# VH-VL binders against c7peq0: the designs that were tried, part 14

Target 1, 252 residues: c7peq0
Amino acid sequence: MHNKIYNSFIDRKAKGIKSFAVLIDPDKVNPADIADLAAKCTAAKVDYIFLGGSLVITNHLDECVQQFKTLCDIPVVLFPGSPSQVSRYADALLYLSVISGRNPELLIGQHVLSAPAVKKSGLEVISTGYVLIDGGAPTTVSYISNTTPIPSDKDDIAMCTAMAGEMLGMKVVFMDAGSGARKPITESMISRVASQVSAPIIVGGGIRDAEKAYLNCKAGADIIVVGNAIEKETSLIKEMADAVHAAAPVLK

## First folded at step 4 (VH-VL; framework fv_olinvacimab)

Design s1
Fold by ESMFold2-Fast, scan of step 4:
Structure s1 (fold): chain C 252 residues (1-252), chain A 120 residues (1-120), chain B 107 residues (1-107)
Amino acid sequence: as target 1 above (252 residues)
Amino acid sequence: QMQLVQSGAEVKKPGASVKLSCKASGYTFTDYYMHWVRQAPGQRLEWMGRINPYGGDTYYNEKFKSRVTITVDKSASTAYMELSSLRSEDTAVYYCARDLEYSSSYFDYWGQGTLVTVSS
Amino acid sequence: NFMLTQPPSVSVSPGKTARITCRGDNIGDKSVHWYQQRPGQAPVLVMYYDSDRPSGIPERFSGSNSGNTATLTISGVEAGDEADYYCQVWDTSSDHVFGTGTKVTVL
């Protein structure tokens, strides 16, 4: 196993550099649109392509990964909703443990089932403490995970959950309101978590504009991931990427 | 029917503070950000700040951050904006305005405005 | 500091097309929103995210945004369209920025 992508998370965080990731659902993207999307991501200086989603109905993953790898140099990181979302052609896999919930299948059970395929793939594996936050309405991820999300105003519960995940050896913390969430995670909660953990913090779900992406970075997020808003308006890619990158410290 | 109803006109002397209210009805108060925007007579609109009524998170225009405080009373579905150390240049109509879908980027619905006059 | 400049006035005859411009450096990389304000009234959102119309705004209102200029276009202008129009964006250095405003007069 290598740690190239994880090392990029750590190195960028140490320098105060904020990263922007675009989440692509391989079952929703039209293959004919991938070249245009890859070009827009490249022009906007997108840092990571997250590929996957909470529910992938058809198996287009390998083809989608290979198209992005051919068309641009942006690292492709798998964001799997299930064991079937594994492609050897990606650069890394976020190996999600849903630590906000009490479902043993999502804490370790499904990982046991997927481990042989993951090892055989040769992918860089990034252990990820996934913290599901209530986005104001049930999402695909909340139904599929069959777990109760942390209430959006319970900052201390999210903080303690992330701390526990870090102490158990998880390399990154992912705070997610879920794709299609009505409410994004508050700056207060992000700040509370960031005050107590050293691991890179990924924040996603319900982010619809550049202002929220920017404020989440100012609160302590290291990587902002956006999917649903970008699916609706790809013109937002450049605006959001610029805002995220502007949240990095400037020289005096 | 959705409404944003603001408090009545205020006349203040320089150095005083003013606290304006904006009462929301006809929608779920905590589902939308609330912004405050002012307009001096014959001048452009100027954004002052916003609050997320759900969590209480605030974000202010740097120009006003030392003098403005935005708060909410969830039980009353009311947002407040307090501006301190008033100057004659603060004479303006002050609007509360709601965003759409937690976007915080644009202003979907506006209150009727409150005229604040600062004069010696 | 980010600045949005609009022409102070636009005159148009009934039934013709009015074009209100909003100029800003690389404004095409930003999302532009537009408001209509009649005398003594609060602003009303008439266009958002460059070209999307709110419910209740007629199809004759359209928008575009590229390079350094965003445009609100009102085709088949009616007397009721007479108002001040303001563009608006969000920027990391300037927060929410409104344009200088354009008074549309229907002659």
Scores: ipSAE 0.698, ipTM 0.858, lowest interface PAE 1.6, mean pLDDT 89

Design s10
Fold by ESMFold2-Fast, scan of step 4:
Structure s10 (fold): chain C 252 residues (1-252), chain A 120 residues (1-120), chain B 107 residues (1-107)
Amino acid sequence: as target 1 above (252 residues)
Amino acid sequence: QMQLVQSGAEVKKPGASVKLSCKASGYTFTDYYMHWVRQAPGQRLEWMGRINPYGGDTYYNEKFKSRVTITVDKSASTAYMELSSLRSEDTAVYYCARGLGYSSSYFDYWGQGTLVTVSS
Amino acid sequence: NFMLTQPPSVSVSPGKTARITCRGDNIGDKSVHWYQQRPGQAPVLVMYYDSDRPSGIPERFSGSNSGNTATLTISGVEAGDEADYYCQVWDTSSDHVFGTGTKVTVL
């Protein structure tokens, strides 16, 4: 399949350009609000719209994807919580393997079940080593799947986990404290992972202000994902996008 | 409903200290920086300092740094500002305000203000 | 040391346009925020990041910022717009700096 979105990740990383992604849960967003949200993302120069969530239980995904694709030119990347969260209208799929845990269903089992549908969709597939970090609150993954997150202060465990994922051929590392996290991932941990991993690093969970987004980029994150704070206050989109973009060096 | 509710007016003698409170409700207290801004009668707004309620880290305006201490009680969702060695020129309305934006650069919600009068 | 200067007062007739300036060296390289303060009340955010309006602030409020001057523009002025207006920036060398304030009188 083509690698347009993944190539944008690696090209931007190589140039030191930082990317900002807005995470939207199709089950929580009011369809009537999508036009305003798309306009705000466009005005703020948001780089990616991540669409999905750990528990999407309705048929809203296709409709939501189509609305964003109609209303703006920002790439839509699926962040699925289950094999059923696939829409052929999206630009790419983050094919998450929860490598921080020891649940074989989240490592490979669910992927085996979803692979025929994913291939038939024609989506660009981005293999993603998902590293769940303890954000001080239970996540759907840890709560339902018996998957334990890495403790927030175990930088070396997160680093070794990410390295293993990269060596196993995963294209991207996603460090996530969870959308409801009370504490975000530390700059120390991000820096430790970035020191040993060449793959693009996505960081999300618990990021509530532009300063933390900026500091995470300075620590080595390549893509910052924000969901919960944006759901509460959409005016934060511009502030966070500006901070993330400011962390990049001036192009000369 | 989101609110910042400040403690009542204070009258102090020169040389005393005053400790003001600001109780937040309607949002997650630890998600936003809390700032303190004062305004002497008929004068401009003057920024004093801020705290990150999550970690407790503070940053103060150099003018006040030797006399101001900002703290939080996370369980009570309350921020405090203590100003010591009071002078008559410290007579002002003191506001707490919630910070937003890059480096908490602007203030979207303000408390009602607390009048501190310093007189002999 | 960074300073923001505003005119002390601006007088405007109802329905006309008021322009409140905020002057600072290279202020166009910074983000400017604006607050409205009525007598005896706390300030209210009316404009942030030069030209963004908070929810609940009418469309007649707009902003710009370039060079050495930021401007808050209030079109179709109403009696209720009478207040003191303060510009504000964050600067690493000067902390959060407020302007000298402008009293807008609607008459």
Scores: ipSAE 0.000, ipTM 0.404, lowest interface PAE 17.6, mean pLDDT 85

Design s11
Fold by ESMFold2-Fast, scan of step 4:
Structure s11 (fold): chain C 252 residues (1-252), chain A 120 residues (1-120), chain B 107 residues (1-107)
Amino acid sequence: as target 1 above (252 residues)
Amino acid sequence: QMQLVQSGAEVKKPGASVKLSCKASGYTFTDYYMHWVRQAPGQRLEWMGRINPYGGDTYYNEKFKSRVTITVDKSASTAYMELSSLRSEDTAVYYCARGLWYSSSYFDYWGQGTLVTVSS
Amino acid sequence: NFMLTQPPSVSVSPGKTARITCRGDNIGDKSVHWYQQRPGQAPVLVMYYDSDRPSGIPERFSGSNSGNTATLTISGVEAGDEADYYCQVWDTSSDHVFGTGTKVTVL
């Protein structure tokens, strides 16, 4: 069947186009600020809005999704803390398998329990190999995953993990240092993963300025996700989006 | 008190290489980027490049990329900048400067500077 | 390459306000940082992310950034404020680029 959002990931990657996603936690965003935030994302040409967080209340998630869908045309992609955090009004769901860890619930267990509800929702489902990297601080993501993150300097472990996920049929690789990470993922690690993986690579966590977003794209990331920095200063949206878009390859 | 202490002045002939050091103290060396910025006499500041001391990731200004190498010795909390194929235009004061890992866009602390003179 | 242009000099009397401009194409879409450099000394950060002050920098220093112009404003100027001031941004084509510099002279 037609996978609109996933097809946009692979089509943009094939053209060398880099994408910028803003991560919004429905529990942290003030509903009164959503219209301004949506306008800023539109003006900056943000490519995707990722909605997700830990312990999200379903009614709040649905309301937040519907507000963004009403106020702008940017695709809304769910980045859930658990497979049960589903809103039928979104454009797609990143169906995360935490392949960096050895928790069977996060590899397949929770997915088995949520699959009937996910299918009934009619959402586009994007199988995602989620690779948690040590960002230097405990995060809600690392606590919820109940798994050990890959050390920030173990490039080959991250590479082999991503390759295995791709070979097992994951459509997308998500490298995440976690929301509120003190340190982002290194360009070295991104480059090492990108050298062996053909699937679109999403990179997030700890990215706080346009330089790092740009360098991650040059290293091989296809989609840059920023949340914490944007929550603190929304003026960064345009600067980061411009940097990501400028990282597209240039023909001589 | 945190400090960035740079090596002493250098006089070099055109075509030579120079390697400058910047020793950090008073903070966790691997928690911050280290940048190198130069200033020719009476001219503006010019960014050369930076290193992430933890992973060793480097990023260089295109103008210097073919001639500059930035390295670190984590055990000594020291960053190095080597500039090769020196020209008279490379005469400048060279500064090391600290950038936050999570916000590398600005430089919060600077070394005292090292004068490099390139003359025949 | 991205260019940041500053006026070469600004003269101001003690107690008055100095305004140092930094012009760049759509600079309002970027984060601007400012450095003070006294003769023979290393630069000192005096403003970051357009309008945030580092610890130890007096409230007399303020910043703004919109459109094509960023401004560092020094109110109640003191003799010790006499220095060269440089704006700085990061840009995809120019990396960390510094302005042309403004010499502030306190009469």
Scores: ipSAE 0.523, ipTM 0.791, lowest interface PAE 2.5, mean pLDDT 88

Design s12
Fold by ESMFold2-Fast, scan of step 4:
Structure s12 (fold): chain C 252 residues (1-252), chain A 120 residues (1-120), chain B 107 residues (1-107)
Amino acid sequence: as target 1 above (252 residues)
Amino acid sequence: QMQLVQSGAEVKKPGASVKLSCKASGYTFTDYYMHWVRQAPGQRLEWMGRINPYGGDTYYNEKFKSRVTITVDKSASTAYMELSSLRSEDTAVYYCARGLEWSSSYFDYWGQGTLVTVSS
Amino acid sequence: NFMLTQPPSVSVSPGKTARITCRGDNIGDKSVHWYQQRPGQAPVLVMYYDSDRPSGIPERFSGSNSGNTATLTISGVEAGDEADYYCQVWDTSSDHVFGTGTKVTVL
């Protein structure tokens, strides 16, 4: 559905309403667990289900998307790890340009290759300035993709990178410490980016508790994405969603 | 191996400030949040605030925010808590307590505590 | 704003079961953690995320959390279990909040 998801990002941000997204890796999730997970997300009032973020070895994306679409009403947004992670059954695609790095393939090259399939899919496309922040551990991504994350304590580099992405026309900024990040992005860095960027800011990676989700929202994040912590403890879905929603101002 | 060693007991007059230390050893200091929790004699535990030693980000209980400052010395693996404008009701045992690796959900290891007595 | 209420004391005979409650509005939607504090000592974590035990804590310690009440259960109580017990949660209005504490006395 064209612009429906992006408009929800913009409308919620304008009202100061904070959103919570659960990140699910189609290659890691057990299909038998999807019904329970969808029910927990619905009960917790999760705002978005993000699918993707893995290295593509097997492709189960279409089936996973369709299962969630059948089992719950929460919008499904693709967070692709590669151009092959496209499913026409999702509500939107975060079309990631890795602006924190200097790899032309991740800035535009892979997008050129995927554009015909993305257009044919009819998906809502949300151009996304993806800012990879050092999550505390060396990753295979640095070797495979030939991209270096911004150091976790270099707030101004992250700020300038996000500003450039916005000025180049990216609809949203995604600050990500990465799947399996050991350390989350600091409140200081989020605040620095939020001070100069008007686009919706998505923050993910390494978030393990409701306090951090809440403080990231207070620092200026508009959408909080959590994956690994929820995979280990699904009871955290409700607590984190409540914390994120509580960060919104009282509206009349 | 792993331990949190706090500074010794303090006796202060009302209006003074106190600065307590908590020296960590046996783990990577910058990977764990450090919290400060106090307990007045015979009363419940009361959370004061925490610091992320890596970035220096602090978060304080609103009750103490105007009087408390938490800092770290990374090279010494030591956290500090300074409480100003002391009152008699600040008489308490003050604990430093380690959060989890990059999480503040609960406190898995505690220092031995420092008694601060505020009296005229 | 957010308050955790515990009974001030629980008396139990050796070998019996002690149940320590922690009451809070919709506490079942939160993660509850429990600490044991012996006289003159620092608190020790005995239960986290409602029902998970730290390494070194005996299996006779268990936990539950539902609705408005979280419970720490100590089966086969031993004299060494005499202590004050505190529940703890995090809340947006109250940050890290501790319960009022329960003194467990083994007869």
Scores: ipSAE 0.734, ipTM 0.876, lowest interface PAE 1.3, mean pLDDT 89

Design s13
Fold by ESMFold2-Fast, scan of step 4:
Structure s13 (fold): chain C 252 residues (1-252), chain A 120 residues (1-120), chain B 107 residues (1-107)
Amino acid sequence: as target 1 above (252 residues)
Amino acid sequence: QMQLVQSGAEVKKPGASVKLSCKASGYTFTDYYMHWVRQAPGQRLEWMGRINPYGGDTYYNEKFKSRVTITVDKSASTAYMELSSLRSEDTAVYYCARGLEFSSSYFDYWGQGTLVTVSS
Amino acid sequence: NFMLTQPPSVSVSPGKTARITCRGDNIGDKSVHWYQQRPGQAPVLVMYYDSDRPSGIPERFSGSNSGNTATLTISGVEAGDEADYYCQVWDTSSDHVFGTGTKVTVL
């Protein structure tokens, strides 16, 4: 297995460079719109395309991955709703363990079942400690994970959970309020996690504007993921990407 | 239904501090960011800072960051803005303004404004 | 820092169309919002995200944003539209930036 995508996360974090990822749900995107989306992402200098969702069908996933790989050079990273949602054509897989919950199937069980297929796919596998935070409304992620999210104001619980995931060998921490979240994760919670964790931190869910994306980066997020807001307004892709990239360290 | 009611006019001497209030009603106070924007006589609007009432997270304009503090009292649905080390240039009408639900891109409802006069 | 420039004034006759411009470098890549302020009153949001109209704002108000210029258009101008108009964007170097303002006079 090569570590090209994970190494890009680590290298960019070491340089203080912030990354912007666009989350696309293969079940919701119109195939006719993919060329326009790919062009907008390329023009905005989007760093990663995250493909996935809670109810992604395998045949739709393969088609969507191949379309993006044909139309642009942006790395495609799978953000699966299940460890079995794989496409050999992607650049990497975020192998999510839902460490914020106590469902053993989502901690390791489903991974045991999917491991042979994942290995056979040849995908770069990035072990990911997935920390689900309460976004103020039930989300597809909440129903699929069937676990209690961490309360949005319990910064220390999120911090300790992320630390445990890192100590258990997870390469990346993903803090997610979930698709359709009303409340994005607070800057204070991101800052508390970032103060104790060295792994790259991905933050997503409920981010609706460039200011929030920027402030999440200033709080310590390394990669910002946006889905719902850009589904409603694709013009936000450029504005949010610019804000995330501007959060890079100042010259001394 | 939605309403933002600000405290009354203030007259201060240079070097003093002023604390203004903005009481919200008609919506869920903790679901919307609260901003403070000022306008000197005959001048353009100038953004000062904002707070997320849910978590208390603040973000300030660098120009004011050393002198401004924005806080909330969730039980009273009231936001406060305190500006210290007042100068004559701080004479302005100060507005509180509501952002969108968990978004601060624009200001959909504004308080009536509070005139602060700084003079010796 | 990021600057938004508006013409200081626009004069328009009742029933005609007023166009208020807001110029900024690559402003077409940003979301532009517009506020109306009558003398002695607080600002009122009249347009958001370039071309979306808040409930209660008449359909004769419209907006556009492309390249280096955003425009607020008021068709069929009425005496009550006389006010100062401000554009606004968010920028990493300048936070929330308001334009220099345009006084619309209905003559």
Scores: ipSAE 0.721, ipTM 0.870, lowest interface PAE 1.4, mean pLDDT 89

Design s14
Fold by ESMFold2-Fast, scan of step 4:
Structure s14 (fold): chain C 252 residues (1-252), chain A 120 residues (1-120), chain B 107 residues (1-107)
Amino acid sequence: as target 1 above (252 residues)
Amino acid sequence: QMQLVQSGAEVKKPGASVKLSCKASGYTFTDYYMHWVRQAPGQRLEWMGRINPYGGDTYYNEKFKSRVTITVDKSASTAYMELSSLRSEDTAVYYCARGLEYGSSYFDYWGQGTLVTVSS
Amino acid sequence: NFMLTQPPSVSVSPGKTARITCRGDNIGDKSVHWYQQRPGQAPVLVMYYDSDRPSGIPERFSGSNSGNTATLTISGVEAGDEADYYCQVWDTSSDHVFGTGTKVTVL
C-alpha cells in the first residue's frame, strides 16, 4: 500500500515544518461554495483537506472528495466518524482508534467490520490513536463515541494514553476536543504529549484564532486542524495557515 | 453585569517593581482570557501579555517577557500583572482587558486603567 | 517588527462620513479589529473580524479590509463619535499590534 501521505507527515515533522489542515463536513458544505473554498485553501497554502464528520446523515462524501480533487492539488484525507465514511477517491484515511475511551467498538470492533471495504478501496491507511479531550461542551463525537473524554486539565493521562497508542503501533496521535468544542486543548497538555511521543501529533477542536494555532505548534503539535472557526470566518484560513507555517516548537 | 475593576494609581522609583490587580465580576472568570495592555502618555496602545485563567497558560510580548509576570487568583476572580526593573519609559496607564471565551483575537471589555508613574 | 500606520487625525462635519485607514503589509490577509477611546476613558471595541459589529454599536459603523489597507467607516457622524480610534491585528512577529491611532474630530 502507498504511504505517501503518512510519509509527508513524517518528513515535514523531521524538517520542523508545521502543517495546517482544513476540516470540511460534507453534509454541511454547500456544493456551490466548494470552488471558492478550494481556491482560498490553495492561495493560503493549506497542507491537507480533512473530510469527514462525526455524524454524516447523507452520503455526499464521494461527490465532495471528487470536487476537491478536481479543483485543487491539496491532499484529501478522510477523517471518518464511522465505517460508512469511506471514499476510494481520497488520498488517505485516518483509521481512528479511540484510545482515550473504553468502548471496545471504537478500539477495534468497528474496524473489524470496516476492514474489507477499506482494503478494497485501495486507500492509504494511517493508523491513528484518537485521544478525545473534554472541550467543555457536548459534541457529536462525544455522544457517538459513547466514551468519557479525558478531563482538559489531566495532562499526564493524555500523555500516557498517547504513549500507549504509539507503543501499540499507531502511526499518528490525534488530540481532539471535538468540532463543537468550547475549550481548545491547552498548550501544557500538548507539550506533555509531545515530550514523550515521536509520532506526528494532530491537534484540533475549539481553535478559534491564529494565536492559538501558533502556540499549539510551539507546544509541539505537528498538524493543526480547524473546522468550525473557518465555517464562520473563511478569511481565517490564510491567517491561520500563515501562523502555523511560521511556528517552531518550544525548546527546553 | 460584567465589570473589570483595577487597583489604584502607583508611584514607583526606577528599578522598583509594581504589581497591579484586576478584579472581574459578572461572568465566569476562568472561561475568558485576560490581557494586559498599556498606553504611555500620548502614545498608542501596546499589548503586554495574557493568561488563560483556567489552565494558567501565559503568553507574553517578546518586548516585556523578561520583566512581566501575569498570574491569577481563581477564588478571588482577580488577575495580576507584575512588572519589574521599572524605567521612566514605563510610565503609562495599564489596562486589563478581557479576551474571547478561550481566545485572544480581540478585547471586548476593558478595566478603567491604572496610572503607573516611574520617577525619582 | 510588524507596523500598523494610521493617519494622526481626521476632521469631519456632523452628519458626514469619516473614513479611518489602517495600513499594514498584506493586512488583508489578517483579521482587523477596531477600538474607540474617548478622552479619559478606556478603549471600547467597535468592530471585529474586519466588518462585524459588537452588540450596541450602531449600524453606521462599518469596516473593510483588503490588500494593504483596512478601513473603519463611520457614516452620519455624531458629536459622540469624537475619539481616538485604533486598529489591531495579531502577527507572529509582533503578537497583538495596535495602530498608531487616529484622532477623529467632529466640528
Scores: ipSAE 0.745, ipTM 0.882, lowest interface PAE 1.2, mean pLDDT 89

Design s15
Fold by ESMFold2-Fast, scan of step 4:
Structure s15 (fold): chain C 252 residues (1-252), chain A 120 residues (1-120), chain B 107 residues (1-107)
Amino acid sequence: as target 1 above (252 residues)
Amino acid sequence: QMQLVQSGAEVKKPGASVKLSCKASGYTFTDYYMHWVRQAPGQRLEWMGRINPYGGDTYYNEKFKSRVTITVDKSASTAYMELSSLRSEDTAVYYCARGLEYDSSYFDYWGQGTLVTVSS
Amino acid sequence: NFMLTQPPSVSVSPGKTARITCRGDNIGDKSVHWYQQRPGQAPVLVMYYDSDRPSGIPERFSGSNSGNTATLTISGVEAGDEADYYCQVWDTSSDHVFGTGTKVTVL
């Protein structure tokens, strides 16, 4: 079993190094723009390319993964919206369990069905406790799965949920306000979660500016994921990456 | 009809504290960051800090963070900035300014400003 | 410390083009915003994210940002454009930084 990408998460966290990930939706990105996007990510020293979306056709995903793998050396990590979003050409898969909700299909059911295909893909699998936070707009996950997000001001619920996920053996905690979020996750909530878990913390959703990315890192996030803002303005890639890399929070 | 209305001019002695208010109307108060920016006579604009009214998260300019406190009253849609241990160099016009919806990068609406004079 | 330097003044004839520069190390990697301030008044946002115009700002205002210099360009200058102009960025070492300001005079 290969743990290269997960080990990079752990190693970077131990050294206090913050990582920036660009989230690309394969069914929204124009194929003609991928070369330019890959070049911008490389120039900005983006740490990870996250590929995923709520409704992605598997054959289209493979093409997108292969384009990024040929055009740049940045690790490609799958952020799947469903078990069918598997490409053997990626470097790793975030195997999401939606622990913020009470839908058994998203906690384990769909994983049971996808496990044989995931195993056969040879992908590095990173067990991920996915904590959906209310971003002020419905997400595809919350709508299709009927999964209720944690209210954005209930820091202790998010904290306890992340702790439980870690104790159940999940290697990474992903705090997500969701695609199209109006409001990002607060620094207070990130700080409360970070105070009680040792696992790498990924934070995404609603991040529009470099200041917020930076302050999320100072609050305790280890990896910042940005998708919507980058889709609207790719010039933000360099500014946000620089801000994330400059963060060096004092952790007691 | 968005408005930011600030409190009136203040005259203070060195060592005193001043607390300024900024009342917002015409928009959802908790959807936008509120910043405080000052300008000494004939000088450039200087950012002091900001608050996210939704969560209460604050972030201050290192130069001021030992003396500045920014708070909000959500029910009154009002932001406050308190600056302590005033010096003569704190004489300036103090502005509250709004970010875009959950974007703290720039300031799209500004209050009229409050002149604070610190004189011995 | 991140510093934004602007020329102290720019004089321009009515109907001509004014160019206001904002210099900073690798400022092209940052998002630059611009404010107009008339004497005794609060600043008004006139350009954001390098080249985006707020509602109500005429199309004769444009912006660019590359390398070490960002520029606010005002074509067809009118008397009402006479004001101080400030550039602004966010930086990890300096937070929100404003330029030294440029007084635009329409002669």
Scores: ipSAE 0.787, ipTM 0.906, lowest interface PAE 1.3, mean pLDDT 90

